# VH-VL binders against Type II restriction enzyme TaqI (taqIR): the designs that were tried, part 29

Target 1, 262 residues: Type II restriction enzyme TaqI (taqIR), of Thermus aquaticus (p14386)
Amino acid sequence: ASTQAQKALETFERFLASLDLESYQQKYRPIKTVEQDLPRELNPLPDLYEHYWKALEDNPSFLGFEEFFDHWWEKRLRPLDEFIRKYFWGCSYAFVRLGLEARLYRTAVSIWTQFHFCYRWNASCELPLEAAPELDAQGIDALIHTSGSSTGIQIKKETYRSEAKSENRFLRKQRGTALIEIPYTLQTPEELEEKAKRARVNGETYRLWAKVAHHLDRLENGFVIFRESYVKSIELFLQKNAPTLSGLIRWDRVAQEALTAP
Below, E stands for the ipSAE of ESMFold2; O stands for the ipSAE of OpenDDE; V2 stands for 0.75 times the mean of E and O plus 0.25 times the DockQ between their complexes.

## First folded at step 19 (VH-VL; framework fv_masavibart)

Design y1 (from x4 with heavy chain S56R; at its last look DockQ between E and O 0.37; V2 from the best seeds 0.00; counts 0 for: pae E 4.4 > 2)
Fold by OpenDDE, look of step 19:
Structure y1 (fold): chain C 262 residues (1-262), chain A 121 residues (1-121), chain B 110 residues (1-110)
Amino acid sequence: as target 1 above (262 residues)
Amino acid sequence: QVQLVESGGGVVQPGRSLRLSCAASGFTFDYYGMYWVRQAPGKGLEWVAVISYDGRNKYYADSVKGRFTISRDNSKNTLYLQMNSLRTEDTAVYYCARDLYWDSEYYFDYWGQGTLVTVSS
Amino acid sequence: QSALTQPASVSGSPGQSITISCTGTSSDVGGYNYVSWYQQHPGKAPKLMIYEVSDRPEGVSNRFSGSKSGNTASLTISGLQSEDEADYYCQSYTSSSTDVFGGGTKLTVL
């Protein structure tokens, strides 16, 4: 493992640990004002990568969310004005701002989770990882390179909704390349085991998620992060299977084959 | 758009049988557990039965156990409730409902408009 | 006789916040987080408003929120509107793999 990569991980984890998640949840959770698709000019992903994906820097620093949002907002006054006039005519500026702030926070949390995986990977694994906004636009959170092939990854948050089978953009563009779902849950192993015991039909699914949860850690502030064992298990899985992987590899296969032990 | 449409309700005498159907559309039927819930006139909701997405697991309320049978035909996107040995207390609007989660099996996110079953002499 | 007990009725004025309680008394009632709430207008099918104690389905107003303390789950409706007048039912599961509803609460908007 690279000393630089380890330092980046540690610094990023410190950043994550500094977040007042409870306050943010209280503030933003009830706010769902802005749910429509954002125009390209208002896409926060490039800015999120700019400020939070610093894998190549020796001494990375990370902005607080408020500062990040302010920066994002101030640079986009014109497109914001157009957006507001188009979708929120008659609404107060403050109202729309708060709505966007809430949405961007949710996006940021998702991206931070993704980046943690990537930082952990760089610190603990040997296979090269590539992350870029352009990949995200294609539904790929990162690419992991193996001898002769590349495998896409996508963080898959725990969901019990079958409707979440959104058409993976990846499958549309990259015939022959595999995309693996990386399962992620906020629930503890104990919670999931309890659910498994009470489940009528799909207790095994909860148990599988429990196995996943054993490879996750919870920071003091409640932020859930990936353990070293998680990424190492995935690496082994890829080393073994990458040449034969194609299409979408669902989280349950990953959990069963790669994350079977705590 | 998710739609559930119940049918088969009517007036029957005690001891008779009736079969209800629920036609599902707008979603992948075989991914979801399905439920029957009934409501007697002017009364509250009463859970009746649940069937797993694959039809392998079924559970019933004690009040209908041994008399009612829940089933499904995934090829037809249809849920059924076979009601035997009907009693006056079975009089109710019968709703079919979809499970919110394919793997949780505890919540009902979509409901039909119901079909009335009246059991009377 | 229901495993879940609700008040028969609650009332509030427009703009107010009201809370409906649901108390489990049976040891057979399911786990801590398996509580849902349904809204039913007269002559209409029930609508899921809250699940897993506090989660809100897509399309449900953020005026509806859920919580739980001990064996009592609560549905809170803020900014009460006339359209909120309806019957509300809590629901959970039992250790026998069955579901159970509360007796229902009639909400009147004054």
Scores: ipSAE 0.046, ipTM 0.604, lowest interface PAE 3.4, mean pLDDT 89
Fold by ESMFold2, look of step 19:
Structure y1 (fold): chain C 262 residues (1-262), chain A 121 residues (1-121), chain B 110 residues (1-110)
Amino acid sequence: as target 1 above (262 residues)
Amino acid sequence: QVQLVESGGGVVQPGRSLRLSCAASGFTFDYYGMYWVRQAPGKGLEWVAVISYDGRNKYYADSVKGRFTISRDNSKNTLYLQMNSLRTEDTAVYYCARDLYWDSEYYFDYWGQGTLVTVSS
Amino acid sequence: QSALTQPASVSGSPGQSITISCTGTSSDVGGYNYVSWYQQHPGKAPKLMIYEVSDRPEGVSNRFSGSKSGNTASLTISGLQSEDEADYYCQSYTSSSTDVFGGGTKLTVL
């Protein structure tokens, strides 16, 4: 189990390190031509799990983004034709394809970051973690199992915007459960400390994010990943608190109690 | 979907007090820092005050320090501006505005339609 | 005390491109990439058009673009339309402890 999980993590990290992030950023960042919500039939999440969440495989391999996008596209020729005809009348297929490619790349980067947490958890922690596309329908990224209970997690970048005001579906379906927000940032501790020095009201918040960032690392290509200290700190927090946790446990409590604790 | 609605403006005499409210909806209010910005008739925009998402930190323009207090009630999704010792120079449309990012203080992505405060005899 | 200088007015014809300048100092526009632009139609609230020098929020037309060179930020509007007629304000973070707005530029579409 542990040897398999460590090998999966190492293989996934090699995949992440192989990405030419600078070239992808240059190609896709200026392209925001597909802005409407994608219909369910075009949702890339099942394919992202199929190709990148392989925690139980003995010798996993991971598609490059271009091959992933080609597979996603080829599986959906009929719904893609309908989507293009309905919303992009008069546009070339090449124009729409590039727009979808850029959008799916941004989604993939977010999901790959989420998966790294999960791979690192499996390699470093004892509490079992479950990740599946079906959990997305419940509004959670993964489920961590403790004795007699389960805690949901959501992995949230510091710029994430929550537009919903209704109670999370996972929390509503099972009263007495907890959902914890797992914060991460693409900013370095040095950048965050600099912002803290200049801040008018957010100095303490930037310093807290700097402490979060201290538990993150960058691969040589710049991809941000979770260090072992991150997941072990979250596991310790859950071992200490899970019997009494309920409801939404916000990112700032998680950061303060788990990621700055001695 | 995001809405900010100011209220509490009116005509008051110099030296009096007035309390503005900004009702927020369509987003998770206690994740965002909030601002007050004002615009005197025929003039440009002037920053007034800012409050952090949790209400713990506040900062004011020099022109209003000691007279104005920004506050928020996250249980009611409401931002406030208590304006004391009002002067004719405080006459303006007062806007509430939201930070662009979850924990930022640099950009204002949504603004209310404003409430007019007139300070005159 | 405004550190940000904008022209009082600019004008252009439908279909043209126009640029509005915002000149500050090394303590604000020149020293940081925390520049934003707001559009305000008469009787309306301001609307964020550009942030972080050149980024557009969701729902803002790609006819609007931003850039910076030295101490001067620029808002460029291509393919002018009558609805673009409005006041435009730049804003920047400043190390001098107050966020500053420019004085505003009235854009007239002829």
Scores: ipSAE 0.292, ipTM 0.684, lowest interface PAE 4.4, mean pLDDT 86
ESMFold2 (binder alone), look of step 19: mean pLDDT 91; pTM 0.912

Design y2 (from x4 with heavy chain T28D S56R; at its last look DockQ between E and O 0.35; V2 from the best seeds 0.00; counts 0 for: pae O 3.5 > 2)
Fold by ESMFold2, look of step 19:
Structure y2 (fold): chain C 262 residues (1-262), chain A 121 residues (1-121), chain B 110 residues (1-110)
Amino acid sequence: as target 1 above (262 residues)
Amino acid sequence: QVQLVESGGGVVQPGRSLRLSCAASGFDFDYYGMYWVRQAPGKGLEWVAVISYDGRNKYYADSVKGRFTISRDNSKNTLYLQMNSLRTEDTAVYYCARDLYWDSEYYFDYWGQGTLVTVSS
Amino acid sequence: QSALTQPASVSGSPGQSITISCTGTSSDVGGYNYVSWYQQHPGKAPKLMIYEVSDRPEGVSNRFSGSKSGNTASLTISGLQSEDEADYYCQSYTSSSTDVFGGGTKLTVL
């Protein structure tokens, strides 16, 4: 854990705390987001990494979302024009721009969440971590290097999901490696315990999520972040298990073995 | 593309059994709780049963307890409903439905097309 | 056991807004925010339109909105279109760990 890594984490947390989440939710909640699959030219991941993943900088600074969106938009005027003409004939410019803004905000929040894990890891853990847009494109939020092997991580939120199922490309390309699922919830331990009391079939699941939630923290503005105990628990899990891990290591095993252990 | 496809419906006499299947694709089946919901002809919706993502916990509507068994095989991405001691009031289209969240029991997100079960003499 | 109460039918003209009510008790609609709405066209499976009182799944038009006051939830459809003609069901999770549906409302677009 270096001084540079601790400073980067603190600066990133200040950025996260500066977000007026309530205003963004009010602005974007009523907006129909652009639902069409974005072509490669409109992919925001490279820009998100460029502006928000600055692990090697001594004094990083981070763009506000509005400035980030303007930069993304301005960089892509021609492909945006082609996309809008092709799919949104008869729609106002304002409609499409606001829909893309709402969509990119959702993506940014997801990426900021996984970057917090990575910044916290660098500040608190010994095992090296690698994050890149190329890994993210394969469904790998970060790669953690152990002695003689590497383990991918993927942050998994328990909320609504409608993605098409597909075999993980990372596991296919690197036989004998592992991908672990890092559970993440916006719910408090107290909310989850109350749900457990009324559950038909999910009582144990809610209690397990409550254990996960004890390793998360909430900034003043409500942004949910990873506590030091979270990343240290995952590091210990990897130190104990990495030589024998293979394939997909599910969120519930990770939660039970790493996040509920003494 | 999330898909749920029910099968196994048909016409049977009261007192007999049927087994319904629901083939799931396009999502991580073993992360979600699953439901059976039925709709009698010309009538509204009635929840029948729910099963946890790992199959360890099951819960039934009072109207079917002791006669129906929900189960799943996560290696085959398949949900089942074993219906024993069928009655004429069990006549309905049976839908397979997926839970909205991994940890939710509250909402019916994706539905199959349904399979018709007719119980008559 | 205790069905949620919906009107049997509602009608409106294209472009108008209409509201469908769903009345329950303090043990379901009134006590919790576990309320959802489903649209069902004839011969088709239901489709989730609203969950958690007012949230829309991806792909559902913002012409559909939900709200709740006391023991009554409401589905509002603005800018009514002919394709909105369908049956609409409300549903709530209950304090006894059951699901309860309303009897359904037939929406007719005139």
Scores: ipSAE 0.557, ipTM 0.792, lowest interface PAE 2.1, mean pLDDT 87
Fold by OpenDDE, look of step 19:
Structure y2 (fold): chain C 262 residues (1-262), chain A 121 residues (1-121), chain B 110 residues (1-110)
Amino acid sequence: as target 1 above (262 residues)
Amino acid sequence: QVQLVESGGGVVQPGRSLRLSCAASGFDFDYYGMYWVRQAPGKGLEWVAVISYDGRNKYYADSVKGRFTISRDNSKNTLYLQMNSLRTEDTAVYYCARDLYWDSEYYFDYWGQGTLVTVSS
Amino acid sequence: QSALTQPASVSGSPGQSITISCTGTSSDVGGYNYVSWYQQHPGKAPKLMIYEVSDRPEGVSNRFSGSKSGNTASLTISGLQSEDEADYYCQSYTSSSTDVFGGGTKLTVL
């Protein structure tokens, strides 16, 4: 691991630790105003990468969310106006802004989680990692390069909702390549074990998630991040299996084969 | 557009049998656990039974265990409740409900409008 | 008789905040997060309002919130409206792989 990568990770973790998650949750959680698809001009992903994916910088700095949002907003006044006229005619700008702010926050948190994995990977692993907005648009959070092949990764958040079951976009667009799901949970191992004990059908699933949770850390503010053991385990898994991987590798296989020990 | 429609309710004598059906639409039925919950007239809700998404696991309230059988036909998007040895205390509106989760099977996010079962001599 | 105990009734004026409690034993309240709340208007089917103690389903008003302390879960309704007048039931998962409802609480909006 390079000194630069380690420094980037540390700086990014400090940023994550500085977030007032409780306040943000209180503010944004009840707001579901803007649920429609955003036009290309309003897609926040490029901006998120610009401001938060700085793997190649010697002294990276990261914007607070409010500042980030302000920048995003101010640069897109025309497309925003069109968007508001189209979907929110008669509504105040303040109302729509708050809706978009809430949505972008949720997106940002997801992306920050993804980026943490990537920063941790660069700091702790040997295999090269590539991340870009274009990959993300394809359902690939990052590419990990192995000898003669590339494997896509996608952070897979814990969910038991049946509505969440959908065909992965990757499978629609990419044949012949492999995409592995990287399981991620906000629950503690203890919580998951408790659920496992009381589960009717899927106790083993909870226990599997508990194993995943052992490879995660919780910052003081509650932000859940990836341990070094997590990415190293994934690297070993890829070193062993990457040449034979194809299609979607589901999180449960990853959890069982790569994340079996705390 | 989730919809659950119960049917099969009616008036029966004690000791008789009745079979309820719940027709599901608007969602992937085979991904969800399903429940029966009943409510006696003027009384509270009472959990009756649950069946897993694949129909392999079933659980019952003690009050109906051994008498009622929950089942499902995923090819028909239908939930069933076979009620045998009916008692007067089984008189209730019977609701079918969908599980919020496919994995945990704890909560009921959608309910039908219910079908009334009256057991009387 | 119910494993989960609720007050029989609560009341409040429009705009006020009210809280409904649901108390059970550790064995009755299947686990720390195994609590849900349902709203039922007369002659209607129940509606899920809160699950896992504090999570709110899509489409449910943010005026409804849930919490838990010890073996007591609470449903709070802020900004009380006339339409909130209904019966409310708490529900939990038991260690015996069964579900249990509270006795229900009648909420009257004055």
Scores: ipSAE 0.040, ipTM 0.630, lowest interface PAE 3.5, mean pLDDT 89
ESMFold2 (binder alone), look of step 19: mean pLDDT 91; pTM 0.908

Design y3 (from x4 with heavy chain G33S; at its last look DockQ between E and O 0.46; V2 from the best seeds 0.00; counts 0 for: pae E 3.7 > 2)
Fold by OpenDDE, look of step 19:
Structure y3 (fold): chain C 262 residues (1-262), chain A 121 residues (1-121), chain B 110 residues (1-110)
Amino acid sequence: as target 1 above (262 residues)
Amino acid sequence: QVQLVESGGGVVQPGRSLRLSCAASGFTFDYYSMYWVRQAPGKGLEWVAVISYDGSNKYYADSVKGRFTISRDNSKNTLYLQMNSLRTEDTAVYYCARDLYWDSEYYFDYWGQGTLVTVSS
Amino acid sequence: QSALTQPASVSGSPGQSITISCTGTSSDVGGYNYVSWYQQHPGKAPKLMIYEVSDRPEGVSNRFSGSKSGNTASLTISGLQSEDEADYYCQSYTSSSTDVFGGGTKLTVL
């Protein structure tokens, strides 16, 4: 691992630690006013990569969310106006802004989680990692390069909703390559083990998630991040299996085969 | 667009049998645990039975254990409740319900409108 | 004979907050977090309002919240509205892997 990668990780973690997650959750959690698909011009991913994916910088700095949002908003007044006219006729700009702010926050948190994995990977692993907005648009959070092949990864947040099992866009476009799901949970190992003990049907599932949770860490503000052991385990898994991987490798396989030990 | 539609209710005499069906649509049926819950006229909700997504696990309320059988046909997206040795106290609207999560349990997010079963002499 | 005990009725005026309690034994409440609440209007099927003590399903108003202390779970409805008038049931699971409902609470909006 390069000194640069380690510094980037540390700086990014400091940024994550500085977030007032509780306040943001209280503010944004109840707001679901903007559920429509965002037009291309309003896609926040490029901006998120610009401001938060700085793997090649020596001394990266990261914007607070409010500042980020302000920048995003100010640069897109025309498409926003069109968007508001189309979907929110008669609504105030303030109302729509708050809705978009909430949505973008949720997106940002997801992306920050993804980026942490990538920063951790660069700091701790030997296999090259590639991340780009274009990959993300294809459902690939990052590409990990192994000898003779590339494997896509996708952060898989713990969800029990069937809606989340949407057809992966990756599978539509990239036949022949492998995409592995990287499981991520906000629950503690203890919580998951407790659920497992009381489960009638899904006990083993909870236990798998518990294994995953052992490879995660929680910052003081509550932000859950990836431990070094997590990415190293995944790297080992890829080193062993990448040539034989194809299609979608589900999180449960990853949890079972790669994340079996704390 | 999740839909659950119960059928098979009616009037029967004590000791007789009745089979209820619940037709499911709008979701991946074989991913979810399914439930029967009943409600006697003017009374509260009573949990009756649960069946796992693949039918491998079944649990029953003590009040119906040994008399009722929950089953499912995933190829038909249908849940069943075979009710034998019916009693007057089994009189109720019977609801089928879906588990909230495909990979969890214990909560019922979607309910049918119910089918009335009346057991009377 | 309900394993979970609820008050028979509660009432409140529009705009007020009301709380409905649900008390069970340790054997009746299978786990600290396995409590749900259902709303039922007359002649209608129940609707899930709260699960895992305090989580809301998609589409449920944020006026509904849940908490738990000891063996007592609570449903709080803030900003009471006329449409909130309904029966409310708490639900949990038992040590025998069965589910159980409370006796229900009739909420009247005055």
Scores: ipSAE 0.053, ipTM 0.631, lowest interface PAE 2.7, mean pLDDT 89
Fold by ESMFold2, look of step 19:
Structure y3 (fold): chain C 262 residues (1-262), chain A 121 residues (1-121), chain B 110 residues (1-110)
Amino acid sequence: as target 1 above (262 residues)
Amino acid sequence: QVQLVESGGGVVQPGRSLRLSCAASGFTFDYYSMYWVRQAPGKGLEWVAVISYDGSNKYYADSVKGRFTISRDNSKNTLYLQMNSLRTEDTAVYYCARDLYWDSEYYFDYWGQGTLVTVSS
Amino acid sequence: QSALTQPASVSGSPGQSITISCTGTSSDVGGYNYVSWYQQHPGKAPKLMIYEVSDRPEGVSNRFSGSKSGNTASLTISGLQSEDEADYYCQSYTSSSTDVFGGGTKLTVL
């Protein structure tokens, strides 16, 4: 709730609004992304946190994606050469670079969405939030500290496609902790209510996603962000429940119990 | 990667029952609605049934309503179709299919290889 | 329930563009944007090529495109290749009860 946190949020939202999402989609959509698992040396998460998670700065500035990618690439010429030689011997260097660029852009958009939640949380909520690349490596987007406990969060889109159901690494390492799924959708409440009316089996699910969408907002360029009501609803949910929460708390329970009407 | 594997098809006489299974892997099964779609030999596709991600809601094509029951066991990542009072018109390859997204129910994103059910006397 | 109308067959030469039509009514194709297209090679399961009229799932070539005008949806395949030879089905939501599929179109690459 501090002036610093409000300014950081506003500056980050201006950065998000400045993105020419249409141009990036046109540039990267036809590009076959590099699908191989990236080795640890090529992990972009530390760089994404360095350049885009600046919660403690008075007047943060944020790199455009192109500059971010150039910095990431230039720091890693040797491990990139080794990776390309291992998996792409005989391919043009430009082809592989563009494929990695497209892949990192998709990662960046996902991470920017997570960071907006975190910036909004710092600006609107009292419970402390911790975000770091080490936490992301454990499979959580942030850690929220309550009285005598802490709870991990993950931002989850309805279009999310993950590996087979397995317990998150964070949950395995710490008995009695919880990880909550924070639902996120690019669909509008109006689209979802319309789907609910004609649904065969998912009518209540569509209405629940519509409730989620009412707590989201859309910048003029189309980037979807979290409203203050979203983070305050999650904070209230944690204040009421965190001492007894354990394990994975699914998106639908979170939406049903946290995002109910005031 | 996503896989759906149907089993339980065979040759049966009219009036008999069969139970089809669909084993799912490579995705979080209990986040998705699941479908059965069938294709009679030499014919086009026909939607059969859908079940919500938690199994609480089910919906059937008119041609099978009252005779077929869709179900799922999320602890075993398995979808089922109980087919009772089978008719010769039910002869088809039966596919299980996954919904495209957690909240959609109109698009058949991934399909199994199918299992053949033949109903003849 | 009524089926969506597709031509029984269509053919084209490699490198050519072809269009497959799918005609319904105001209660399905015309009234909603819940149209999808499936490709099925002989002996194989269908594959989703287009959803929500014009959207392409990840991994589907941009040679495949979808559109809609009035009660008719269209699948266009540009730069035909021999691997495109298959049956193609459209599908739509209908307000009456259940999804409907078209009867299918056999695409032959000459």
Scores: ipSAE 0.392, ipTM 0.725, lowest interface PAE 3.7, mean pLDDT 86
ESMFold2 (binder alone), look of step 19: mean pLDDT 91; pTM 0.916

